# Ledger of designs, part 12: miniprotein binders against q56419

Target 1, 326 residues: q56419
Amino acid sequence: MEGRTLEEVQEEVFKRHGVLVPKKELEDLAKALEEAGLLLTEKVEARLKEEEEKLKRERPMRLAGLSYPEGEREARAFLEAFRASYPGEGEEARVLLMPHLEPSRVPEVYGAALAALEKTPPPERIYLVGVAHRPLKEKAAALPVPFQTPFGPALPDLPALQALDALLPFELFNTPLAFREEHSLELPLFFLKGRFPEARVLPLLVARRSPELGEALKVVLRDFPGLLVLAVDLSHVGPRFGDTPLTRTLAEEARRRDLGFLERLAEGEPEAALAFLGANPTRIDGVEVVASLLPLLRERKGKVLAHRLDLEAPTLSAVGAGTLVL

## First folded at step 5 (miniprotein)

Design a30
Fold by ESMFold2-Fast, scan of step 5:
Parts: structure tokens; sequence; C-alpha cells
Structure a30 (fold): chain B 326 residues (1-326), chain A 85 residues (1-85)
């Protein structure tokens, strides 16, 4: 009846962390976690299987009512308000880089993306490449199910996904649960589906650089042409991300790195963009996506439409966001 | 839950220490103790991976957790290869 509480387990972990971890202490911790039901048990395994089974049918909205409106009418008004927040005109995109940061924090940047989509002919399909915020079994993954939006379901392009899977040295559909709550796909998809309601989608996540993904996508895009969307945020600086509190110097460095990265991509020089960042001290999460997609980005010239470093005052942290068309 | 995310962060730090002890055992030439330690490390790393898929919280904190889990898996695989000699 009386098992160990999560608080008791956390206290033991904290106490043991400060000493060398001999085998017996590791065994004692494992036993404590098992008693608390936190290690792999039949209950946890059953829950994992149940959640995976739900994702075989559809990917439901998770951020409706939080990051965007649930109702179609309200969602359309919301999307139009974001477009209105950007005073400029767009450019036609063959490749679009846009953020996945909370939209209300950078409305002009999403507005610039919408402006570009207005100038872009409706694609038959969208290759939507986001960043994994949960671990994947492989370097990249996809989920071949309808993604719900306020504008109706975004349908998967099953033939194109199957062609991509066949060309990869790993199973593409390898971690369904990583898609259960993934804002790097859900937030851009809201805008993309609102603008291109008939387009099918290939929802792709990158966890770490996969050159084989870029090579396979180059082949698939030849037979299944579409719009390539890189849904990536730029610099991540400040205590929220493991840095010291934001200073004017750190903010200036983040802006310099973001813009230098984007401008080199705009020149069709993605290797130069990666080299410019070096060790990536400002943690641009687009690095792994760009490194994976090199064959699709080389020699494509374009334009940076918007950039913003969004300041999170309570944490003295900031996240960069930008819109680039190629 | 937020409590689960914090517990997973603490477990990652604990596993880093356990991996350091396993590396020490390898240098001291005790392959049987290293084999036992690696099995427990693999079990805990798998548990961390699977529980992280169910965890809720700040996406950036979850992404950091995912990156740390991947590093743990890489270190464990490196130790397994060392055992193959």
Amino acid sequence: as target 1 above (326 residues)
Amino acid sequence: SPELLELLKELIEYLKLAIAEAKKALKEGDPEKLEEALKELERLALGLFLLSLLAKGDPEALKKLAEEIEKLKEEIEKLKKELEK
C-alpha cells in the first residue's frame, strides 16, 4: 500500500548525487525508483503503447486555445492579424525558413512568413522540417498521419513519405511519441495550413545532423516537388539556456550571429553559414537542420525578410527568430 | 509533470557519475564488474529515454534533456566497444 513518494525519491537522488556512485548506491536508487513506479514497469509500458496507438490515427492539436484559437473563424482572423503585423511585401519562396517560437512573441516575423506565402504559388505538398524537442530513436523521424488544425486536418503525403523512407538507411517512422507534443511542427503548420489548405505535408523532425536525410530529400523533391519549410529558431541566450544573464554585449552577439547565419544562407552558402557560427555559443537550433539539408540549400539565393531577438525579461534570456526566403 | 522533469534531470547527473565509475573500472581491469554496471546503466538510460517521451514541461528544458540522454547513450556504447577489445 505505502510506496515511496516522488519527493522521497528526488531527495535520495539529490543526496546521492554529491558522492561517488558505487554499485550498491546505484542498485538502491534503482530499487527506490522501481518502488515509486518510475522505472519501466508494466504500467509505464502499457501507457507508452496506449499513447503510440492513438498516434496511428491522427495527431491532435495540443496548443489550440493557448498559442492560437480553436475555432476556424477565430483562427483565420488571428492569421490575418499576424499578416497585418508585417508592413512589407513578401517574396516568392522555394525554401522558407520560419520560426517555431510562440507566435505572439514575434508577430512581425510570422507576418513576414505569411507575406512570403502570399507570393508563393500553392504547392502540392510541404516538406515541413522542425526540431525534435524529445529524443528520437534515429537522427530524424516523421509521423505519417493527419495533423489536426483549426483549418481542418493537414493530410500526410503518403507516397512521398514512403519514397523518403525507402531511400533512408534507417526507419523514418521511428518515434511516434516524439510528435505527441511538438511545437516546432504544430505552430508553423497552423500558418501553412491556413495559407495552403489543399497542400499535403511531410512532417519531419531532426534531432541531430543527418546528411543522408538531405540526400534522400533531394531525390524525393525531384519526383514530388513542393515547398521546403525549415521551422527553426535562432540564438538561445541567457539563464533559461544555461548562460549568464543577458547583457547588451550578449544580445548584440546573438543578433550578429543570427543575421550572419541568415545572410550566408541567403547567398546560397549554407556551409559558410555553419562555419560562421563555429562552436555555436548562442545555440542556434537551426544548425542541425541546415547541416542535414545542405544539398537543398546550396546555390539558392534569397532574402532575409525579418529578424527579431525576443527578450524574455523575467529570465533575462532571449530567443532569435527570423524569416528567410530562398 | 514538472516533478518528473526535475527528477529526470537529477537522474541524468546520477548516471553521469555512474558512467565515470564504469570508466574507472575499465582502467582498473575488472571486466566482470564493468559488464554488470553497463547492464544497469543501459536499463536506466532506456528508462530515461522512454519516460522523457511522456514528460511534460518547457520545450527547451525537454530538448536539453533529450540532448543529455543522447550523450549518455553515446558514452555507454563507447564503453561497450572498449569491452570488445
Scores: ipSAE 0.470, ipTM 0.788, lowest interface PAE 2.3, mean pLDDT 85

Design a4
Fold by ESMFold2-Fast, scan of step 5:
Structure a4 (fold): chain B 326 residues (1-326), chain A 85 residues (1-85)
Amino acid sequence: as target 1 above (326 residues)
Amino acid sequence: SPELLELLKELIEYLKLAIAEAKKALKEGDPEKLEEALKELERLAEGLFLLSLLAKGDPEALKKLALEIEKLKEEIEKLKKELEK
């Protein structure tokens, strides 16, 4: 295995895969997998360890200069421009649902979130719950390090994170590498840190439904009060997401699905919101987050401030985005 | 890293085929060969998990990849429990 590169491993696995696909005998497949066990090289393992060590100190910006400005002054002007894109006034939030897709695609939706934050007293901490875009060792995870932003580092709330970890039946800090490139935390955090520069953060990712997370968070929030933020996108429609090209009918269905989901959450009926999606075709990535956080969403009424279905003409696809205050 | 993403997609399809054959072997009652196969499938699934953490590309494609890997790991665990019975 000495001197093998990732490219050489890729070529070998590809050749074996192409040759073996026609065979359906278990012994042949087992032998092929044994030979394909060259998948992990010492070079890849060394890189994984290096990246993990870096994440023990801090989580660096990955989208600065791409999705938001790197410099503090430019970042401030950018944030104010998004607020200005929403003509309404906000409402105080104890729970905020906001998107995590590219902000420039739905500026008025992020503007609505900023309006809500403007009406919200500065919290001591923010429970920022995003969606894992990489696999986790457990159903949920957190990373207890400073997250860099153009407004300075968002510091972790270590006592609250430790309290949460102690109440869970699994290790909370289980997959640090999943946080290395995670826009569902980084993009909302840019806006949250800009508005509440002194707030500490609990950066949380949900991969699959974890009722234990919601139950533990309900306990922790009593002792460590803060703002709960669900950073989730809504409907995903079209070829980019493995579906048929967008049509007027599919767009109308997506808008109805998104709004029906959000309106039921606004009535304090999260189980009804999930049931509504189960009765209607859905690719809303917030499902696992909402299902995990049921104890925090029940009986909490609020208001949908904004909704938009962002259309991607080149791919004939669309992503729904909304801002909900509870 | 876009090349790594495409390789991971191919390996996931291969793992799906291997799991389907393992399910067939379980029905046919060949536990010795199935035990060896499940051990190999676990190694491949763990390798896919770790490599996916290094992959770059469209976040939606990465999320789909992550969900597929988690689903396959769960299927392998179910087969292991069934074999232990």
Scores: ipSAE 0.416, ipTM 0.768, lowest interface PAE 2.8, mean pLDDT 84

Design a5
Fold by ESMFold2-Fast, scan of step 5:
Structure a5 (fold): chain B 326 residues (1-326), chain A 85 residues (1-85)
Amino acid sequence: as target 1 above (326 residues)
Amino acid sequence: SPELLELLKELIEYLKLAIAEAKKALKEGDPEKLEEALKELERLAEGLFLLSLLAKGDPEALKELAEEIEKLKEEIEKLKKELEK
């Protein structure tokens, strides 16, 4: 079988990809596919279709028991502990920017988001915009299925998702598999569902700047009002992210970059926030989301509730996280 | 698997080199031969895209991989458009 598999890989790559791939890479690919329990393009395609079919029904929890508790009671206590980690009061949010970084690393930042949600009237729906960590076929995507949480399934707002899809120049539901493992949606959703259990959701991913998404969302929000949530992390610095080791100077630069970005958003000046980043190398996930949602962020004044640069000393790296209410 | 993620990174580096060669060939080359090369690069990029959906690893590493694949697909499309002109 192994010999036949290698010959089939070479034949398939020649047929579909030509002879541009060197033999070593083809052998490594065949070995990886065999070790992963996959046999050439046919089994890869069959497995992708199988996973895609599962995602037509629901999006299961992936981080339960790892980033948050699996049981409802334990999850509730966990959420309350995060709220308690933030000593301040929140502000009412029409737009909420919150992180998607591992919550245990920045509990007070998630606590600030929870404080804001406490002051916010329960929305009928939440527009949850995260960052794609896998390639999308288009600039943005959504998955119109229930997302499982310890607080029960977060149900999709199908009419609002369909209205959004109709206004876009591309198919919104274009890459279901990108949602199979996506912490930029799952982690914020845990907190949002815990706070607003009756709200329906529009789970949206942005891979690249999509001004047409922002224009379409502005129209859809008029007919389907709801809470807009930007689930974005801020600065990523250090070797863990393919950069130089963290120094005091680089940490100060990262904090100034994060706060300058958030402060300009809080002034209702998202173009100024983007321009501020453009003067410096950017490693902020939020840039693509903010650039896509400009029509929804202009002239909205708000407040930065929390910010932290979380240091990972062993790797000399850091990730910024913040909570902003607009 | 970790092996699949590492393999994908190696294939991406290969694809980067092939695209650089195609850019050079566009200035010097035979349009028909370049067209065939670009079709092969496009098929390879699509294969990498599909395999990346099955990859497991650190979320930030996967995001970097996703961004690289998307950038390479855009470069290939740009070269195809330049060849059409």
Scores: ipSAE 0.032, ipTM 0.574, lowest interface PAE 6.6, mean pLDDT 82

Design a6
Fold by ESMFold2-Fast, scan of step 5:
Structure a6 (fold): chain B 326 residues (1-326), chain A 85 residues (1-85)
Amino acid sequence: as target 1 above (326 residues)
Amino acid sequence: SPELLELLKELIEYLKLAIAEAKKALKEGDPEKLEEALKELERLAEGLFLLSLLAKGDPEALKYLAEEIEKLKEEIEKLKKELEK
């Protein structure tokens, strides 16, 4: 690339997209590239370090007053309202799959999760596995600090986290800043802490398939038994996700994909669940989590308690959500 | 911020074009120039990763950024391995 001209870049774009990009636009992009390098200055680095230092002490609430109430009393009423939105009785869970999208959009799905937690003996610890919405330096990460909730701080299980770190071929505590704004942990944790206030937590994020994480977790769970929670959403369909606008046919396809995936997990066949989804792994954000946790999901039979495909009419998009107990 | 999110999207598209040019250079037999370019692209990809940690926006937009940055890093790593043999 050294010594390459803008004309060569223009030629490549023309070949790929049938469009001749004006030289001025390529120059502007090159300047933006240089600006990005300048933005990684001592000042930006200092700000990132300040935020990282704060995260060494605690993980503050970010969605309080937005996705759930700040006050403990109001938070308790909110949680009970979600439970009431699900008419069924739960089933005991050793593994719980629950969503992490905005709770108000699928209250009966969160209600089903709460019903399952009511039938589950209080665990000493919760292995809370979410989906990274920011890049991680490794395939997975954890943050070993108290996570604030309206019900008090969810304390980390330091011995279990250290045991997990020791078994992994990478540093587990590798990207603290990725946890600063992470709803896939914060939203499920609100409900989990409300039901199990004494349980310690292992807050885990998966960015890419990590079979070594699943193997290590199987060992750690033997010595540090607890509830495994997969906090994952299902199908993502429509323009908001870089896809075609939602139609009735696409919505029905999404529902079938979600339910087929969940039903195969409920049969204790997670490889079959992944195979069922085929070549569209990005359409279900739980794929990387399930693929990482195969050793913990095989031969565990259970039940799908709830499923919903929630529509965003303004964007002609939809997100699937479900509750599964194993 | 919304401005940072849009800037990151633009830089990701620029980096995709640069990687496509690097793939072309590799096929045309210019490995010494490609090696230097790949080091620069790798530094930029790392910069985008760090800046993405400050980005705020819709969860799905952040997921898109994360996935695209990882794909770019993987493509650069693949080109580095091809250059080695």
Scores: ipSAE 0.018, ipTM 0.514, lowest interface PAE 6.5, mean pLDDT 84

Design a7
Fold by ESMFold2-Fast, scan of step 5:
Structure a7 (fold): chain B 326 residues (1-326), chain A 85 residues (1-85)
Amino acid sequence: as target 1 above (326 residues)
Amino acid sequence: SPELLELLKELIEYLKLAIAEAKKALKEGDPEKLEEALKELERLAEGLFLLSLLAKGDPEALKLLAEEIEKLKEEIEKLKKELEK
């Protein structure tokens, strides 16, 4: 806009209370919108193609230097600090539920997960099940490439992934781009790789309830035994998540909901855990993960090691996080 | 309004990516690529600016988006000055 600034245009619009803009400005706007749309489409398509090609080789770190340190030594110290934040001892895990929320917000919850990993014999492989934050072509997906971490690459368990793919009614490796920016895998993987540096991984995302995934995983786990990890956050409450502002009562209800859910899972009653959530409008992002993995969670008893409702005062919102061992 | 706000947010993200590419070209000493990237950034910035006029929804969101666009325009001007050296 020749000779015009953002402030000048905004002031004119404000003064006119959204009144019809001059014809020349409307013509300039229409042209700019068309050009911006074309440039966005071409740029997006080029970027997506480039990113998809890179993901055929490896999955790079996205949160290094932000959620965890880039350097191996600093990353190790960071991990040990989280372990130290949890005063209790862990329990051996065959199944571990842990969060994918920003670790610095719930350090003792991640510390409890680390304590459980400390008590767990090193697995040959880890089935890491996260939540898809981008659309998947199918109900679930996996990416069969090395995932970079400060502790070295977490290598894919190709034979186990291929066995899983063969048992599913859909192609498992269906949406590579969904894995480019996926904190529900990257954040738990940081801790898992730090504790089990030689374990291979099956990085799995669930978008919608997939009973066939749970049935197939039950078969694959028999032939390829390993640690099952559910990367699940709990209650999301407050305006940031489309709810009313947080109150003491709503926070207490969220804690009750989270613990009731986790304790029913700990009793080996995952259907009861899901039913318990049914009446509460509070969103738990891992419900579809639990619902997909029912065959793996039934009749497995365990213990809730930690729970926190992290309060975000500026937005009057909160997110729940917990560590459960089965 | 909601559709325009989402488009505006997407264009802001792609503008940030384009700025990162321009900075990379500058760091690598590639003035031809930097000039090409700056022309693209100018067109995207003008498009975002005009789209912001149509986002008549949440006034606070509009203010935040306007501030973000202004910061991006300042970054573009800084890169243009580096190209002139």
Scores: ipSAE 0.005, ipTM 0.225, lowest interface PAE 10.4, mean pLDDT 79

Design a8
Fold by ESMFold2-Fast, scan of step 5:
Formats: C-alpha cells, sequence, structure tokens
Structure a8 (fold): chain B 326 residues (1-326), chain A 85 residues (1-85)
C-alpha cells in the first residue's frame, strides 16, 4: 500500500461520484486534519511518557482483588485451594508450561502446575516467558524491576537479565509500557511466587518468534540455572476471538488440537508440535513462545498433567489450558 | 458546510479502501510495512473524527458520520491486534 495525496483523493471522489471538490475546501480540510493529528500525537506522547516513568521503579499489581486476593493470608489460602483442586501428584519440572487464563476458570490446571512445583527443587531464579498482548518494539522484551505480588515483590535477576541482553542482537529492555497490563506474566507469577518466595525472576514477553532469544537463553541458563516457565494458553475459539460460535464439533477439534500439540512437546519434538498446528488450524497464542524456545525444548521428554477447554456459554466461546512438565 | 460533509463521507470511503488493502497486506506477511500503514490509518481516523466535529450540517447526518468513523477506528484497532499476534 502506498500513501495517497490530497489530489489523488480528489480524483477518486470524481471518478466514483462525478463531483469536483473545490480546491480551497480541500486545502482547508487538509490543514485541519494536520492540526488535529499534531494535537493527538502530543497528548498521546505525554501520557505514554508519564506511564513509562512509573514502570522504571516497579511493576504494581493490576489484578489483585480481581483474579486473586490482595492480602497475603487470603492469597495463601487461595493458592492452597487451587492445589487441592488437582487430585494427582506432580512431577519434577525443569521446564513448566502453564496457562495465563483467569485462574478461577481452570482451577485444576493451575492445581496441576502447583503439584509440579511442589515436586520441583526451589530454583534460584525463574525464567518466566509470557505472550505480549501489546506491541513490542522488538520481537521480545523484559522489564528489570520488582513485580509486586501478595507474597511480596518478585525481584528481578539483574545479572542474568544483563547477560541475556548482552547476547541478543536487540535491546532487551525495549518496551516498558507493554508490561503495565500483562496478565500472561502477572497470573503465573502469583502462583510461582507463592511456591518459590525466594526465587528471582526474569519476566520475558514474546511478541514474534525470536530464535535469537532461544539461543541466548540456552547460554544464559547454563551459567544461571533456573526453572523455565512458558505461560501460554491453548486454543481460542468462538466469537470473543473473531471466530464462529462454538459448536460441539469445534470444541472437540480444539481439544484434539491442544492435546496433539502438548503430546508432541512431551515427546521432545517442538518442531513437530508447531507443524501439527500448521496442519490443523489453530488460534493458540503461545506458538510464538514455543517457536522462540526450540533449543530449550528439543529432546526433552515429559508429561501432560492436565488439560481443560473452558467453555464460556454467554459468548459461545472457549479457551484451552494445560499443564505440561518437561 | 454541506460540501464539507460530503467530502468527509468520501474520505471515509477512501479510508475503507485503505483498510481493505491493509487486510490484504496482512496475508502477505510484511508486518513492518503493515504496522506503519496501520499507525497512519489510525492517525487519519482520529483526525477525521475531530474534523467531523467541525462540520456543519444536519445533526442526524453528523451522528451517522461519527458512528461510521468509530467503526473504522475499531476496525483499525482490530487489525492492529491481529498484527500483534
Amino acid sequence: as target 1 above (326 residues)
Amino acid sequence: SPELLELLKELIEYLKLAIAEAKKALKEGDPEKLEEALKELERLAEGLFLLSLLAKGDPEALKDLAREIEKLKEEIEKLKKELEK
């Protein structure tokens, strides 16, 4: 697509409607449009700068009192209730895939993640990789500040973050504003901080596949060992996601797609998992995360602990969620 | 002026065509060019909304114009969200 001049717009109007627009009125409109655009840009820029400054010190809770309790005691009881919702025992995780969907919708899936964390030795740090729900200036980003939780602040692992930044061909700390409202980090972090209160974190967002990130993380993890967490949801189906209304057939397809994806990851075959989604139409928001982390997922076998397709009757929509240990 | 209102309607049609071209570009997988185009389209849509407040004419026609611009802004935002994935 190429930009159009005011003269080209005038020509299009003439071609379609046979109307010749007076040059002066067209010029007056162009001047008014330019002035309006400048005013909008200035206001937006000022607001963005203010919000960005706040994020240089800390990342406050956004979902406390909504998705999880604000007080520590209530938050602890909430976490234990989720663990109790999963009847199985976990397995030790070196890599954990868990959801970032509203926890109350899939308590047994978060419970399975908690069971796995219960079997996992306390890590010194957690590499928490979520999905960017806002544009990033680069393919991935991190925010090197304390993230507030009901269990106290999750402190950034500054040496590991700086080591990662040094190995990447782009600036890692590139889009602070993308972290202001990001549930793919905040919701998993609540559970991770509750189980590993002493662990430092590397809060990472992926917007587009970055093989450079996976290669760099493989190097950093060797020198700074820790738990790798992929915070991703699975199938998104229905009108809430710009799709057709949910049917029994579409729900069954979503379940098969989710499980086929997870099963291939559990076999240590992440390329096969991605190829499976390509062959079977999908709206899984975590594909860019998996595609970025291939070097960390290959040849690593594990187990799917839980899967659920959460049905949202009012919108005839559904979101898949799962827990996988590798 | 009635003529300004007609011109705004034509610019809205132009914006619709530009959005349709952006939708085609999304299929081509050129995200950087599409992102730049969508930012310009968003700026244009906001500008058209503000200009609609300067137009003189029938109040019913002005409300229709404002509603149409709002739909286009929503469509651009939807395309931006598609690009974000």
Scores: ipSAE 0.012, ipTM 0.227, lowest interface PAE 9.2, mean pLDDT 80

Design a9
Fold by ESMFold2-Fast, scan of step 5:
Structure a9 (fold): chain B 326 residues (1-326), chain A 85 residues (1-85)
Amino acid sequence: as target 1 above (326 residues)
Amino acid sequence: SPELLELLKELIEYLKLAIAEAKKALKEGDPEKLEEALKELERLAEGLFLLSLLAKGDPEALKKLAEEIEKLEEEIEKLKKELEK
């Protein structure tokens, strides 16, 4: 911006965006830039360091009392109610795709995941792959600390995490603060810990597709076998997600898109699943996770146990959720 | 906090304007102006990244914000590569 007059900046914005930005607004933006410089002071650095130090010890519950009960007894009853919401039988899973949105909105879908876990021999470890809702320094990250749950702490599998870190071209433990509040890990973990209390976990976040992560995980899983869990939501439609308001047609398209994606994954064809979404890949938050984990998903046939499009009437929006076993 | 989310949105809009200025300097072949613009872009992007880690709010809104910051960071890296050519 230096060396430009406010009039020149206004003219540029008008030519490119068709909007005339008032001089006062440009002055406010300049003040915000100055304030941002002040926020990069020792005080902000100290606060970030303090929060990171806390996360070196443990990851505390953030959604207890909101999305699930705080007490162990109440949490157990809550979990069993979700299982009861699904009338079907599960299938044994080596790979489980389950949602991470608010469980009460899609109880049958979480119930289907619980049914699959009941048919699955208890794993020594769970590779829990969620979606980053905050920026990461790298394409993916992990946090090697105990994650608190109402059923006790989910302990990290330190040898497996270190093996994974060693095989990656980037530092795996790169953004601890991104894990401070992350429902894509916390909500699935509640159910996983409730069913497999002795399993250790590898809590992993994907922000952008990382084929290096999938290749490394394939190697690590050979030496450290376990359950792979993809904690991903499906279609995101409506104004809440930057789309047009939900209509019957858009809802039907979302359901077809979700099921077409899941069915191709169930056929062991993850590239076909991604290609099927070609027109709107970013509307399913699982796209980057699936694209990262291709080597682990190829030629694994399975079954879609449940699917639901959760309708949010006040915002005319919807989020798809599904349970898939491979 | 709501104040922090509003600040992040304002800084993102300012970053977009600064990137547009850098792109213009690149097209006009003014390396002196481009170097200065890139220095300012790096400082602002760093601030946005740090502030986003402290932000609290709706997970979907935070994810959209994270994606927008990532796109801007990628654009800055592209401009850095052009400067080195």
Scores: ipSAE 0.061, ipTM 0.587, lowest interface PAE 6.1, mean pLDDT 83

